# VHH binders against NADH-ubiquinone oxidoreductase 40 kDa subunit, mitochondrial (nuo40), part 3

Target 1, 349 residues: NADH-ubiquinone oxidoreductase 40 kDa subunit, mitochondrial (nuo40), of Neurospora crassa (p25284)
Amino acid sequence: ISDVTITRTGKPIIRNQGGRSSLGGHTATVFGATGQLGRYIVNRLARQGCTVVIPFRDEYNKRHLKVTGDLGKVVMIEFDLRNTQSIEESVRHSDVVYNLIGRDYPTKNFSFEDVHIEGAERIAEAVAKYDVDRFIHVSSYNADPNSECEFFATKARGEQVVRSIFPETTIVRPAPMFGFEDRLLHKLASVKNILTSNGMQEKYNPVHVIDVGQALEQMLWDDNTASETFELYGPKTYTTAEISEMVDREIYKRRRHVNVPKKILKPIAGVLNKALWWPIMSADEIEREFHDQVIDPEAKTFKDLGIEPADIANFTYHYLQSYRSNAYYDLPPATEKERREDREYIHML

## First folded at step 4 (VHH)

Design a8 (from n12 with S53K; framework vhh_7n9e_1)
Fold by ESMFold2-Fast, scan of step 4:
Parts: sequence; structure tokens; C-alpha cells
Structure a8 (fold): chain B 349 residues (1-349), chain A 122 residues (1-122)
Amino acid sequence: as target 1 above (349 residues)
Amino acid sequence: DVQLVESGGGLVQAGGSLRLSCAASGFTFSDYYMYWGRQAPGKGREWVSGISKSGSTIAYASSVKGRFTISRDNAKNTLYLQMNNLKPEDTALYYCARDSYYEGYDWSFDYWGQGTQVTVSS
């Protein structure tokens, strides 16, 4: 008892009614594979028999990838988002391409436009050139070309560009994601003072990274997802303040909240982001605190994929239980993970 | 393997100068932002100075601005910190660190060396 889907290139995808899938004979390229979402989709595709091509920029960052699946099912290719030939080499033999490349802050070497618009354009052009069957482009919640937030605006313009080059592109707009080593729960758990401009009042429906990964895998074989836009968000609306309270309860702490007007904080964040390479805060991140998640009622959701998304409240213990130990609070030596997160809140004495 | 090895620390009198060096190996040095940090006895780690890949963008902590100068030599894979007009409060373990650029939904990661001790007397 199995369901069979035939791709436009004539390759079968077999899904058993017991939840088992086979993607044998399919080659998928995942740009941004070393990120949190990328790791889940890469492992999911590899476990189901897909040959996964992983373009990587920093050879040390590719060491973060721990892929499960058959030997010989993973191919790693060095690339640069500004080198068209390296992008083309990464997609030329693929049946599906995932573009997960994005970032929360600009740097001197890469602006939001360089990554979200120009980078996406080069990927889409390569996908079109080599007649790739499926192209799945990950955007963001609140994607709006007229947004006051550069991140949201450039993500939206990237959507427009890839659709103009490859009309059958599936566009995915995930809400803020939670999961292992996330930028939400672990960020909140690792700090003792919280710096905000809007009192942590921004509202959104946080989504489990595993659920987004499952949706992206389904989009490979579900032809009904072609040319569609999906907004992937969790089942319940939370403010950052409510999530912070849940974190405090799980780790048995109370953090101080320092609210600084954005007219003062944004210029400071802009200078720090230019001088320091890692994310402490960016001017655009501060502006995003003033924008609640807006749902596009015309976009498809998890319901259209038959997926029931998880509630963050059911996972706080799972992802934060390591922070409940007082062993780290009596002695300064922290875990490598805690040391990395402390860097985001530089201690200037 | 990424290796960052600091040198040039030692004992110096207040008002004196020291030049710290950090020898980098195991990666393309010119592709990374670099910085200096310090940790005084019984205190947390403090950021001191940072320098961009090309050396064109430089920043300093307010406590050292005007006294310290950060520089890099990409041909020699070496980071420097010139410390002038040293004060007793500059006594600390000084370490260099590398930050990595990363594209995707992941945070940046850095490596740091074991440090070189700077002691400023009276």
C-alpha cells in the first residue's frame, strides 16, 4: 500500500501510507544547508534516499553538518553567492533546489540586498538555465516590498525576482522558528539582561523548525505546491514577553528588562554591527520589534499540507532543561554553547 | 584545525608600552574579522578592539581608545595590538579571536586563543 507521484522529469516518488517515503534517484540541492532549518531538511531528504548537494562557503561551517542516511548520498560543493559558475555547478544535476539563504543583519561584506535579492536572483537564474524541476525559495513572515524593515522588504523583493525568473517557484514564509540551537529560546535563556525598544510586545506565532522541514520535504513531491505561497506559523500567538516568561519558569530565573527608545538604540546598533562581525543587535532587528506578524489570508498554510504544527509551550522543557542546572551559576566556566551565546551581549567593563 | 597563538605579553611599568601579536593558522586569515579581548583576575571577559577583513573598519572599547592600536598583516596571517600608556587596570589575560561569516539561519561562531598575560605594575 503506497502512493506514487511522478515528477515532471519522470522520476517516481513513493510514499507508503505508514508514513515511509522513498526519494531514491532524486538529487536535491540545499543552499543554506548549514543553518538550523537547512540541517533538518538535509537530514530528512538524505534519510529518505535523496542525493543531497550541499553548497558551502566556509569549510569550517560545513563541519556543523551531521548527515544521516546512505553513504554516498551527500555531495559537498564549495561555492560563493557572488560566483555564478559555482552556483550553476551546484544545481546543474539537481531535480529540486532549495534556497534557504538569509540573515538577520547586514554586514560590511554582505547587505540584505546582496543576499536576499541578488543572491536569490543568481540561484533562480541557474535553476532556470538547467531546467530544474522544482524550486523552493524560503522567504520570511511579514515579507512586504514596502516594509519599513529592510529584512522584510528585501525578502519580499527576492520573492518577486525569483518568481519573475522561475514562475513555478514555491515560496515559503516561515514565522520565527524554535528548535535545537535556535535564535529564540536559547537566545532568551542565555542572557541576564534583555535589551528591547518595544518592551517585548511584538506578537507572532512561533513555529517548530522540524515542522517547517517536514513541509519543505513534502513540497518536493506534492505538485499542488508549485507556484504557491505558503505561510508556515505555529498554532498560537505569543509576545516575546510571554515566551521570555516561559523561559524564566523553565530555567528558574528572572531577567532584567532594559527598554531603550529606538531613536537612540538604532544608531548605536548600526555602529556596532559595522564594527563587530557577530550579531549583538542590528538597527533593522530593533525596527522589527515594532512589527507584529501579519498573516496573508490568501497564502496557504500547514493545513493545506496536512501537517499539525507544534506549540512552543510543549517544547520549552525539552530545549531548555540544560539551563536548569545550577552547576554553571556557581562557577564561571560555561559550556561552549553558552559561551557562544554570551558573545551576542558583549560584556564591556 | 584553527589555531590562534598570542605572544608579546609580560610585565611592564605604568606608562609603558607593549605590542601583542596573534599568529593565525588553519584558515584563510584574510577572510575573517578579528578582535582582541581581555580578562582581568576575578572579572568577566571584556572586548578590547576589532578589525575588519581588509583592515578598513576598526573599533575600540572606550577604556582603551586613544591608547591602543589594532592592526593586521594578511600576508603574514598575523593580528597585532599596540598598547601605549598602559595603566595598572589594563592588567589582564589578552586573547585574540576569529569570527566567521555564515549564510543561512544560523548564528556566527568564533574561536579564541589561550591568551598572553599582561601585568602593569604601579
Scores: ipSAE 0.000, ipTM 0.127, lowest interface PAE 15.8, mean pLDDT 74

Design a9 (from n12 with T57R I58T; framework vhh_7n9e_1)
Fold by ESMFold2-Fast, scan of step 4:
Structure a9 (fold): chain B 349 residues (1-349), chain A 122 residues (1-122)
Amino acid sequence: as target 1 above (349 residues)
Amino acid sequence: DVQLVESGGGLVQAGGSLRLSCAASGFTFSDYYMYWGRQAPGKGREWVSGISSSGSRTAYASSVKGRFTISRDNAKNTLYLQMNNLKPEDTALYYCARDSYYEGYDWSFDYWGQGTQVTVSS
């Protein structure tokens, strides 16, 4: 059976049994569509009939994204986060805007503040200017404007800025995500030696990217999510060490663990990032190893959405099977440029 | 409680045919892109075929294109794989899988069944 929901702008959304929606006639803009979470939400929205607008900065970012489905359409628009007009063109015809843009490390051309604060501000201003029905802004777990980690601090300041511009903004703070090509299970499985600074003792509740994607889709039609802040995390707390051990068991490998104090490792990471075009580990990522996940008790959770999040322990076999054998898979390897571009959009690790 | 239950496998001579079925329950079958995958002894898993939610779009691995046909019956919540001109190289455990909402790769799914064994003798 189905339910009908009428949006603020008068468009109907039909929800089918199992929580699926028919979004024919709705237009969604997804900033950061080429990242892990972005790819899931784009395909989910398109498969349900939504026209998805994907702002892209580079032809290679665009080519990495694949969208299928019987009813959805994809519109690619070139944009520059520093060009207000290009952002406005990306949102002017949209019923909903998702901002998933983030960075794991700063570069000469883009600092954390440039992306998480100024970029978010420009997107929010465009959303407000064109009176978009829904604005969903993805922040991060541990978002705190006074955090010692620049990543967490700038994400929190970005939240404050977008709420001041568009008060009905839904803020989403996902925990570290796992899923296909994640920066958690894949990162741990793909390295021969593990380099850490805090002995992999940081604690968090890893969340399935599919569950986060389902929550983001629900926020489009569920009016109770407007003006709310959600902390989306999995049902069980793990240390990175526990997850690494689960990975080792699934792939039948024993890897060498090298722990280097952060006072020594952070300068080395800084030098390597300047010498290499792809960073092995950023200084801010090392600092994040010293911060456990802190849940905001005032924030809403998956419980408020009627979603039961999956436990990572139930998916290690599924996501790690390819690392167990020299199995043949008819999948082309991602180019180094495509891997670097994807890394820029993954803000959870 | 998503369940996918495969059936129809068996022993067949090279050049023969088999039709596999997958009974789906616990979700709205007509909303999902569906896959057939296989795993041969001593090999990793391999994507075989995929079909869109309505059945209007299909795709096949190059190794089976022209010999296998994927289809679905949304009224019966059942996925099918018609296998013709079978070769010894097609010997594998065949399993049904539900799309993970990630269409970037041919082999990505969030649920799969236990599989049905297909053995082709020459």
Scores: ipSAE 0.000, ipTM 0.131, lowest interface PAE 15.9, mean pLDDT 74

Design y1 (from z5 with I103F; framework vhh_8fcz_2)
Fold by ESMFold2-Fast, scan of step 4:
Structure y1 (fold): chain B 349 residues (1-349), chain A 123 residues (1-123)
Amino acid sequence: as target 1 above (349 residues)
Amino acid sequence: QVQLVESGGGLVQPGGSLRLSCAASGFTFSSYEMNWVRQPPGKGLEWVSGISSSGSTITYADSVEGRFTIIRDNDKKMVYLQMTSLKTEDTAVYYCARGYDDFLTGYSYFDYEGQGTQVTVSS
């Protein structure tokens, strides 16, 4: 048995038993598809028969994105965020557009304003011009136009611009995400010395990229999500220090922690980033260490979508075993829950 | 370093059986869905079968359902494809591929695949 939902443009979406949706005949454009969240949502849409349009800037960036051959269709289109025609070409045949484009640090060619505000504006204008059925714009936790952090401030201003152009936009503010090749667990596991400015005391509710992707997929067909703002965060609050301790336990290493006041570290980071052609650490990233996650009580959450988010503590083995030395590689998961799952597996031969 | 190494391919007569093996290393095997995909001569890639991280959810392409069985052994970090009642149409290079945990039906995303093992079904 299947349920049928009719989209605003009159197209049917058929959900089969087992939770699979049939999105055959739908075309989805995913800006920022080569990032962590983008790769996951592309997978979900392609699995359901969507034609997925993936705008990309650099051929190298799409090397991580692979989909099963004849199931669904993936169309790769080269684009430039400053070229309106290339954005329009990426959107003109789409029933839904996801904007996941963002930067953790500015570059000479793209500031935070260029990407989060002007880029979002150009995408929203294209969505409006071609009368796309659904537009989902991914912002960030702590989005506040008056934030001391340029990243948070520009994300918030991007939300305002997008809503002014396309009022039915669904805005999504994910907490710091964990998952495969994330900037949280893998960032902490990949370094021998942890360099911070706030002693890893910042607090947040890390969220699984899979849960965010599930929410984004639901937003395509769930009309109750139109014009809404969602804050997507995990079930438990952690400091970066607590997460770092979980990482150390799981990879069987003890790393040196060096804390340098931001008045000293920010100037040094600025000089290094100007001297090198790739950024090692940005001043804005250092400033973000001083801002705990603040929840907007007026925003909707996973509860409004019927999704129960996963706890990061249950995924350290899953994402971090590869960082173990050969001596410790085959030891069981440090988390008791993961050890129980290993013992309960029954194979047929 | 993520590595997937397939083995067990060869020449077999129509109606025969063959078992493919895939040895995984360099990642937490028990946390990922595993898949078998194949590429017939001169054609595109075709998904064959998938198995969830725990082994509780198993899916097959319509063309192989009832004839092939996918099995995983998390302790040995192995995934197998038991093929029976082989047809000439099953001739292909078979690849072991890693997928995402929530893969439940038909479609999949593969971020790593092995070098492949050739299966030829001919009299």
Scores: ipSAE 0.000, ipTM 0.150, lowest interface PAE 16.2, mean pLDDT 74

Design y14 (from h4 with F103W; framework vhh_8h63_2)
Fold by ESMFold2-Fast, scan of step 4:
Structure y14 (fold): chain B 349 residues (1-349), chain A 122 residues (1-122)
Amino acid sequence: as target 1 above (349 residues)
Amino acid sequence: ELQLVESGGGLVQAGGSLTVSCAASGFTFSSYAMGWSRQAPGKERELVAGISSGGSTYYADTVKGRFTISRDNAKNTLYLQMNSLKPEDTAMYYCARDYSDIWGVDYYMDVWGQGTQVTVSG
């Protein structure tokens, strides 16, 4: 059967049995569309018939955005996070605005404060100015204004700022995400050596980018999500070491692991960040290794959205099969015994 | 091979003007955002100006109203027009390519030139 929901702007949305909806006639602006999550949500909204406005900073990045829009329209608008008029032009005709913009490391052009606080403030002010119906702001797991991690602290302060400007803001805090060309499985599979400070002991519940994208789509039409904070995380807790082990088994490779104490590694990263325009490794990224994921019991979750999140363990083959050499492509993931035997042989040499 | 070559630096009197240029090769110049950074003796490197592929510009507060960044995509050249120069503007000026997605997503300046020296006497 189908249900009909009337949005606060008076538009009908038809929801089919199983929670599927049609978004024809809705206009959504997605800031950060070229990132992992952004590309996914843009394609999902376009396939549902939504007109998607994509602010972008240059033509090269626009060409990397792979979208399907046979039922919808994609509108590209050049913008600058420091240009208020360009932000306003991106939101003035939209029913919903998604802010997915974030930084993993600071640069001299943009600090964490410039992007997570000031940038978010400008977007929220434009959303408020043009009376946009829905505003979804993506923060991060462990968002805490008093965090020792600048990334987590600025994300939390960004939440406070946007909600002060637009109280109906839906705040989303995703756990570390996995998916196509992610910053988790792909990053672990693509390196020859793993450099850490906390022995890959940090614990978190990795979440599938598809599940987060589904949640963000639902937030467009589900009025019960307004003014709420959602923490979106996967069903099982893993350490980075456990995930790295799954990666090694899947690609038939064992990476060299080097662990350097935080008191030594952070100063080195700090010197590199000052000497180089971009960091090879951020001091803040090292600090984040010492913070396990902390769940806010008051936050809403996938359960409140009727979504059952996927376990990363069920997707390692799908996302990592291309990293196998031809010699190992058809074999099942390497067993613990096989990796142990290979290691012992090397020690004999 | 990706390459950026700066030129046009020199000695200028305080209050004067100078234009530095950057010639790009080995990539599709028109598709990338570009920037100018500078580093004075004993100071950290700072971004002074940036320009997107579509022509949107950014300026650091230290140079806003005095410097103008521009690009000529037909010539694969980036320019920085510096007016009302001050002794504090004395620095090595570097051209850089901005390889990144939309503002605020994982991005960085990945190709740098060798620099051109600008000295402002007072």
Scores: ipSAE 0.000, ipTM 0.146, lowest interface PAE 13.8, mean pLDDT 75

Design y15 (from h4 with V105E; framework vhh_8h63_2)
Fold by ESMFold2-Fast, scan of step 4:
Structure y15 (fold): chain B 349 residues (1-349), chain A 122 residues (1-122)
Amino acid sequence: as target 1 above (349 residues)
Amino acid sequence: ELQLVESGGGLVQAGGSLTVSCAASGFTFSSYAMGWSRQAPGKERELVAGISSGGSTYYADTVKGRFTISRDNAKNTLYLQMNSLKPEDTAMYYCARDYSDIFGEDYYMDVWGQGTQVTVSG
């Protein structure tokens, strides 16, 4: 009636014929737990009885987490990505480690290389040292060591370093994600003026954070995912312009669009990034606007996991209804299916 | 439509107290983390205090125990109560909305107010 898989460390994972699993007795460490994807996977693992170790930098970083202790246990450990001992303390008792750490822009204290390559290397070394059963490393779509975009290039080099240290690493390359508190729908809806360099023409297949989280949870117990690279993307290609238009229709307004050539905007962004502690735009983010999503035909996908990803077009009302004026709030609410998806997602809040 | 409007700045004597406020409009205030940053003459901007949508707070070591951040979601207003003010607290104080889901050493804020000047003499 149920299948029993014994992990490399000797712990059982009970999986029913219907695909349901129990993670009782397992310990998972989630680096980057305060991010959108991290919050979702932490909640998902804890609800299944897993002990979740959450390395955090300071109390402000923990503000995004709300996890029940009823079905699992949450352990908060203060760490620094540059402190090897703190990383080792975070992984030494874990059966699985998720590395979700990344950044969209460089700062004075952390470059892309410091986080995506050096940071990933330290985590992988700790995972190898303590003989952790499963290591899941989250990279990015368009990961290519020769990319003109520093973000994509450093993510790809991070994959190479991690895989060289721990060959059984599962590498995950998510497309731009949408969901509760995302940086796609909410970012587009929140601005009065849209500032771009490529006229919002970049193409990609946006993916639901819930679908990515489901894939990451499956990777813990599905041995066929070991040593594999997965590209996780949604079922339909959109431009940022098409998504912005869907946003305008959903919130019942149109916004100004200002397009500034890359050769003018990148120097300005570079100066702002150096002058401000909180950069409002980065040169690399501007360069990424010129790169469409490229699919790696050698990579595995949601199809290999038996997951059917959601279309962003079916979720725009659900995630954007709060941006509508009072005059439009009496229009039909989001579907019951969409409300169920969000209830599961917002349990972390 | 989307804006942050600050008020309550002014001149105060060392050891005194002052409350600055920030009125938010054009977005669902209760769904976002908010913060206060300051910039003193000749210094870079720094995050002084932050508050999550759920009410969890952060304070820079320089103001911990003296400043209190709070929010009123019903009024779409953010507050910073400043006690035991020192001359070194003199700065332009900015209200900001926090969109960064992953915090590095430096925080990312994408919507800013015009700022309100706080001057501590004495």
Scores: ipSAE 0.000, ipTM 0.157, lowest interface PAE 13.6, mean pLDDT 75

Design y2 (from z5 with L104W; framework vhh_8fcz_2)
Fold by ESMFold2-Fast, scan of step 4:
Parts: sequence; C-alpha cells; structure tokens
Structure y2 (fold): chain B 349 residues (1-349), chain A 123 residues (1-123)
Amino acid sequence: as target 1 above (349 residues)
Amino acid sequence: QVQLVESGGGLVQPGGSLRLSCAASGFTFSSYEMNWVRQPPGKGLEWVSGISSSGSTITYADSVEGRFTIIRDNDKKMVYLQMTSLKTEDTAVYYCARGYDDIWTGYSYFDYEGQGTQVTVSS
C-alpha cells in the first residue's frame, strides 16, 4: 500500500498510495531558494512534509518567499557565500542539500568564478564535512570547461570541483527554463526593444520549471540518481526568434528588433561593464547568443526519470495573458494571416 | 557617472523621527528597484526596505514594519525613508542601494551603495 525507501543515513521515505511522497522527518537545505526554480522545489518539499532550510542574504528575499508560498515548516538562516561558517550552519542538520546558486552576468561584487566555482566548493566542503546523505548541484546546459562563454565554462568547473569533494553528487543541467515570472517568456514580453547580435537564431529546447522541480524532488528519494549527470530539456527545439514570435502573437504587440554584429557590440558591452557596477548588457550574454544547445550523450535525461516534459508552445497563453491590453485580452492569439496583413500595412506607408 | 548620495541622518532620542534621502544620478532610475540597507555597530548589513521601479510593490523588514515608510520620486530621481518611533536598535549607518534579483540565486544584489548616513538613537 505504501512504498518505503531507506536513505543512506537510515531515514525512511514513505510514498503514499495517493501518489505523494511523505518526507516527514527529512530536512532539506536549498541554496538559491528564492529564485524561480528554488521556489518550486521549496514548495514541493514543504508540501510533502519536509523541513526546508533556506539560506538567505537579506530580509527582502526572505519576505517575498514568506508571502508567495505555502512553505510549511521553513527555517530561514542568514548566510554569506564568502563565510564558510554560515554555509556550515545551513547544512549541518540536513539530509539533502540543493545548490541552485548561480549568476546570469558578473557584478563588481561577484564574478562568475566567485559564485560558480568558489561558492560551489564551499557548499560541497560543508556537505562533505557534515556527511549529508544527498547533494544535488544544479549546473547549466552547455557546461564545458573549455567554453568560449564564461558562464558555461565556470558552471562546468563548478561541476568538477563538487564531484571531487563529494563524488556522489547528482549534477543537473537544465535547458533555458520557462514558467510563471520566468526569464524567457516574461523577459521577451516585458521589453519594447529587443537588442541582439545573432538575430535571435540560437537554438535550444526550453524546459518547464515545474518538470525540473519534479525531477529535483525525485532525486532526493531515488538512489539511482546518485553520482549521475542529468541533461533536462524540453521535447522540441526552438530559436529565440520563434519564441519571440509566439510572444508577439499572444500579447498583440509589435516590438522593435535591433541586431548589432558581435565584433561591434561585445567590445562596447565590455567597456560598459568595466565602467558600471551594474551591467546594462554583458559581453558574456552576447557570446552565449552564438552557442546552440549541445546535449551530452553520456548524460541521463527525463526519460530515465519517467517524466514527460511539457512543450512551451502549450503554455504561452497561460503565462502571457496578463501582458495583453484590455482591448485584446479576450481575443485568440494573432494568426499568421493577421501578422502578414499588419506587416503589409506598415511596409506600404 | 553613477552616484547615490544619502543624507538626513543624525542624533535623535528614542521615539523620535528622521527622514533619510537618497539622490540618484547617472542611470535610468525609473528602471530599478531601490532599497535601504543598514549596518549596526559591530554587525553585518541588514536589509530595511525595498520599493519596486514603479512604486507599486513595497516591502519592509519585520523589525521596522509599521514604523518606517519608503517613498520614491522617479521624476526627481529620489528615494526617501521616513522613520518614526525610533528605537535604540535602529542605530546604524544607513545606505541607499540599487538592487536586482538573479534568477539562479534568488538574492538581491546591491551594486551601488553610497557613502551612507549615520543614524544614532540615544538619549
């Protein structure tokens, strides 16, 4: 009637006949909990009876997390990624640790190396020191220590470091994620001007944040995931241009697209990043536009977890309906014919 | 180029009031979330209050909720912190900070902290 799994540290995990796991008595630490993926895994674990430890840097993120979720038994601990003692206090009583920490671009206070390599190293060392049962480290698609993109290269070096410290680490490489308040659909819908260097031609398989969260929860109790590397990606390949067109159809807006060659845009972004503490645009973000998603054939996938990932095309209405003006809210997405007629009108004037 | 200048701090008795001001320049103020952060003597930085770019979302630390009010004026490029019912534990250097959230970490980063303004609550 109920399946029971015993963890490495001797704690039972009970999977009820109703389909939900009972994680009562388990403690999970989630570094990066206030990010989109972190919020999904925290809510999922808490709803299953897990005590969730959330290391946080400031009360603002803590306050948002309290307001936005049914967090159940949540313990919030102030920490600093550069303070080893604060990291150790966050993991010392945990049965599982999730490391979701990363950056989209460097700031004056934190480089990619500071966060993806040194930060991951400190977390892995604390996990090893306190003999935590499970360690799940979230990397990125295209993780390659020799990558031209600093983001991808530092993520890959972080993988190497955590595996050397904690060999049983489960490494997860998610594709670009979509979901509520994402950095893909929301980012495309919220801007009036799109500035690119590669004409939005980069190809990838966008993945639903809920599917990634389900995979991460399964990794807690499924011991076959230990020491494994997972590539988590959606079922269909899209270019950013195709996704942007889907966004335009859903929100009934026309947005300006400006394409500037990498040879010109990247040096300008590099100078701006040195002059500004807050980058308006990152040289590394520009470089990433020229790198299609490459799947590691040796890695495991959603198929190995029994999960069927969702297609982004089935969720555009759900996540973008709030971006429609009142005049267009109740209309279906703009058709190809309507888009063609609109273009002809503009071109003829 | 980019600058944040805090002012309005001083010595005040418990139960008193102060208004802190932050003047921003060198960036598109209306596009960024603004925050007030403080550093009590001998302690680390503590977040106090945040206000979204439009001013529609406002949040406060539990320790100051009901006593402090954050306001922004995008036309003047100013953010204010109106402090009332001040307590001795509110003694700190107060900083104005431009913030953003990183999707992977979920943490607010403060890229521009000004020189700060000292608030001392003592009798």
Scores: ipSAE 0.000, ipTM 0.134, lowest interface PAE 15.4, mean pLDDT 74

Design y22 (from z5 with I103W; framework vhh_8fcz_2)
Fold by ESMFold2-Fast, scan of step 4:
Structure y22 (fold): chain B 349 residues (1-349), chain A 123 residues (1-123)
Amino acid sequence: as target 1 above (349 residues)
Amino acid sequence: QVQLVESGGGLVQPGGSLRLSCAASGFTFSSYEMNWVRQPPGKGLEWVSGISSSGSTITYADSVEGRFTIIRDNDKKMVYLQMTSLKTEDTAVYYCARGYDDWLTGYSYFDYEGQGTQVTVSS
């Protein structure tokens, strides 16, 4: 027993027992493949028989892709976000295009507007020109064209532009993601001192990268996702402080937290961004610390996809055991230890 | 299980040399750029040098160019910083840092950094 779905272009997708699909004969282009989500979706699509086209800027940017997906199903094409012809070449033969391109900070060569608005526009125009079956554009939580945060504002304006060019675009707004090599759990675990401006009080529903990847794969074959906007977030609200506490408990460390007012921290971040070829922190990232996640009630969610998202609290051991010292490495997960302690207390009458 | 372990720091006289080593484990070392950053006493973090995954692209901070050499050995999963003509201003805790590739521009954030190794330059 399996389900057979026919795509808009007439290609069959066979969904086997347990929810597995065969994507043999489908070609997917993934812009932004070197990022956390990009690497995951490329591997997932390739393992299910999809031919994955990965646009890359040069050999320098291609390095992370050596261990991603099945070699025989990955096609790498050199492109430049400012070169329309190179974008067109990347999408010309594709059944689905994923745009995961984004910036956490502006650079000398690329502003937020250059990437999130103009870059997205060029990709959408190429998708429309070659009549690609599905276009999935990844935006961000808190996407609002009037946001005080340039990242959130430009992501929202990018949504508007791609929908105007390709009305059937599926827009995806993921919450902050956790997973292998994430920029949440691993960022909190890898540093000796955590430098913040809002005392880690920002609230959001962190989402597992695996659940987002599953949703993106479903959007390839589920035509009911066309023209829809999805907000993909986890089942429970946390502050960064609560997540940091879970991290410290799991790795058996109590690290220093330094809170610096944004009036002082933002200028320092601005200087670092200009002096380094990568920023340690950016002014816009500091501003984002002051914005809680706001849910759009008109957006679809994981419930509309039949996916039950994972709670970050169930994955702290899985992703963080490697950060423990030798003395604590073999101890059980903090959650199990805490449950054991609570049980002992109850059993004492 | 990503780990970066620095070694080779110590006390050295001005004009002297030191070689710092960073042993990487728990990831595909040959797929990531590696960096050296330092933190002088009472100051913020300062980027020192970066090397691409293949070793073909190498960049230095102006303050160390011509004096420091970054080297990587993908077979041994090591990155090194050869420091010559050391100055008192080079006194800092030196950290090995893995770059998270922003594929659009070649810029990277730090994914992981080691625990650091102290370099003191004084007479």
Scores: ipSAE 0.000, ipTM 0.130, lowest interface PAE 16.7, mean pLDDT 74

Design y24 (from z5 with Y100W Y107E; framework vhh_8fcz_2)
Fold by ESMFold2-Fast, scan of step 4:
Structure y24 (fold): chain B 349 residues (1-349), chain A 123 residues (1-123)
Amino acid sequence: as target 1 above (349 residues)
Amino acid sequence: QVQLVESGGGLVQPGGSLRLSCAASGFTFSSYEMNWVRQPPGKGLEWVSGISSSGSTITYADSVEGRFTIIRDNDKKMVYLQMTSLKTEDTAVYYCARGWDDILTGESYFDYEGQGTQVTVSS
């Protein structure tokens, strides 16, 4: 039998029953839905019967975005992070808002401050204006307003701004994430030469994107998560060197490792990013190599959510099998029927 | 904590029947699509069947359609694969897998799998 929880706005949620009907009648807005974590949470919420509002930018629409399946609960709304009215239209009918918007590097049109601080501020103001029941804001591990890394500093200042506007905000600080097409395993596997400044010595507890997504979904209905800060990290500490060794073993390749001192590499990266309209390596990414993950002992963790996070060591084969030169196995050829069913291959990633 | 434990495998003659069971724990079972996948000796992983979180949508690979039936029991947190008219080509290690669909691309993904159970079809 199911337990029923009533939200602050008076909507019932059936806990521990699950299924598409569990969140029926709830509307969730997910800013940043096109990223790895965003895609996962959108899928998860829609499967539980939630109506999911996905704000998208004009360039995304021009890429012929196709939303498929029987889940007619996905609503696409055009928005601009600099247009307050478009943000308000995206949240005005929502019971929960997720802000997953972030940048790993600055661009000509968006600085870290534009996205992590000003963008977050506008979203929080819209959430407060329309009295949305729940607001979940995704920050980052090592969020510190005085950090030497602009990414970590702006994420921390974003936390402060959203909490000042919407005190009940749930703040989530995920560790470096691994999963399908991540910026960790895929980044390491896709290059023949590894270019670093700190010899891959940085330490952190990588976390499975799926575990983070599960936590974010629970935050929708678990009132005990309101006004709390969560640090979501995996069960074991690794250096990037240890993870790189796991990658080398899985893909049966030997990569060159070139270590260039920060004093030389940062200026070069800065010049190249200005000369080219796509970044090869940002100066801030180089600086982040010198910062180990620091755990806030006062923050809540997966333990407070009853979730046991996965170890990256158990997933290296799963996510790296496509990079193997001498694969142990080959995928069987897809049939015409399988392609028509839109389930051609549910291959292990 | 997420666990998927398969059972019911064994040696069976061609034309025979076998029922595989998968016991799930550590997650909200009724919120996830469940799948059966198999790995024949010396070959890659092959998707066999899928069942939606509610049980209303069921799909099968062309090679098993009409012979296999996938069933789920959300109260018991179990998924089953009823196999009939087994062929030597069905010899494989069978895994149950927790799935999710990428709504934006229409592709399906697996995030957890069990230890597997061996099915051998031989005369």
Scores: ipSAE 0.000, ipTM 0.205, lowest interface PAE 12.8, mean pLDDT 74

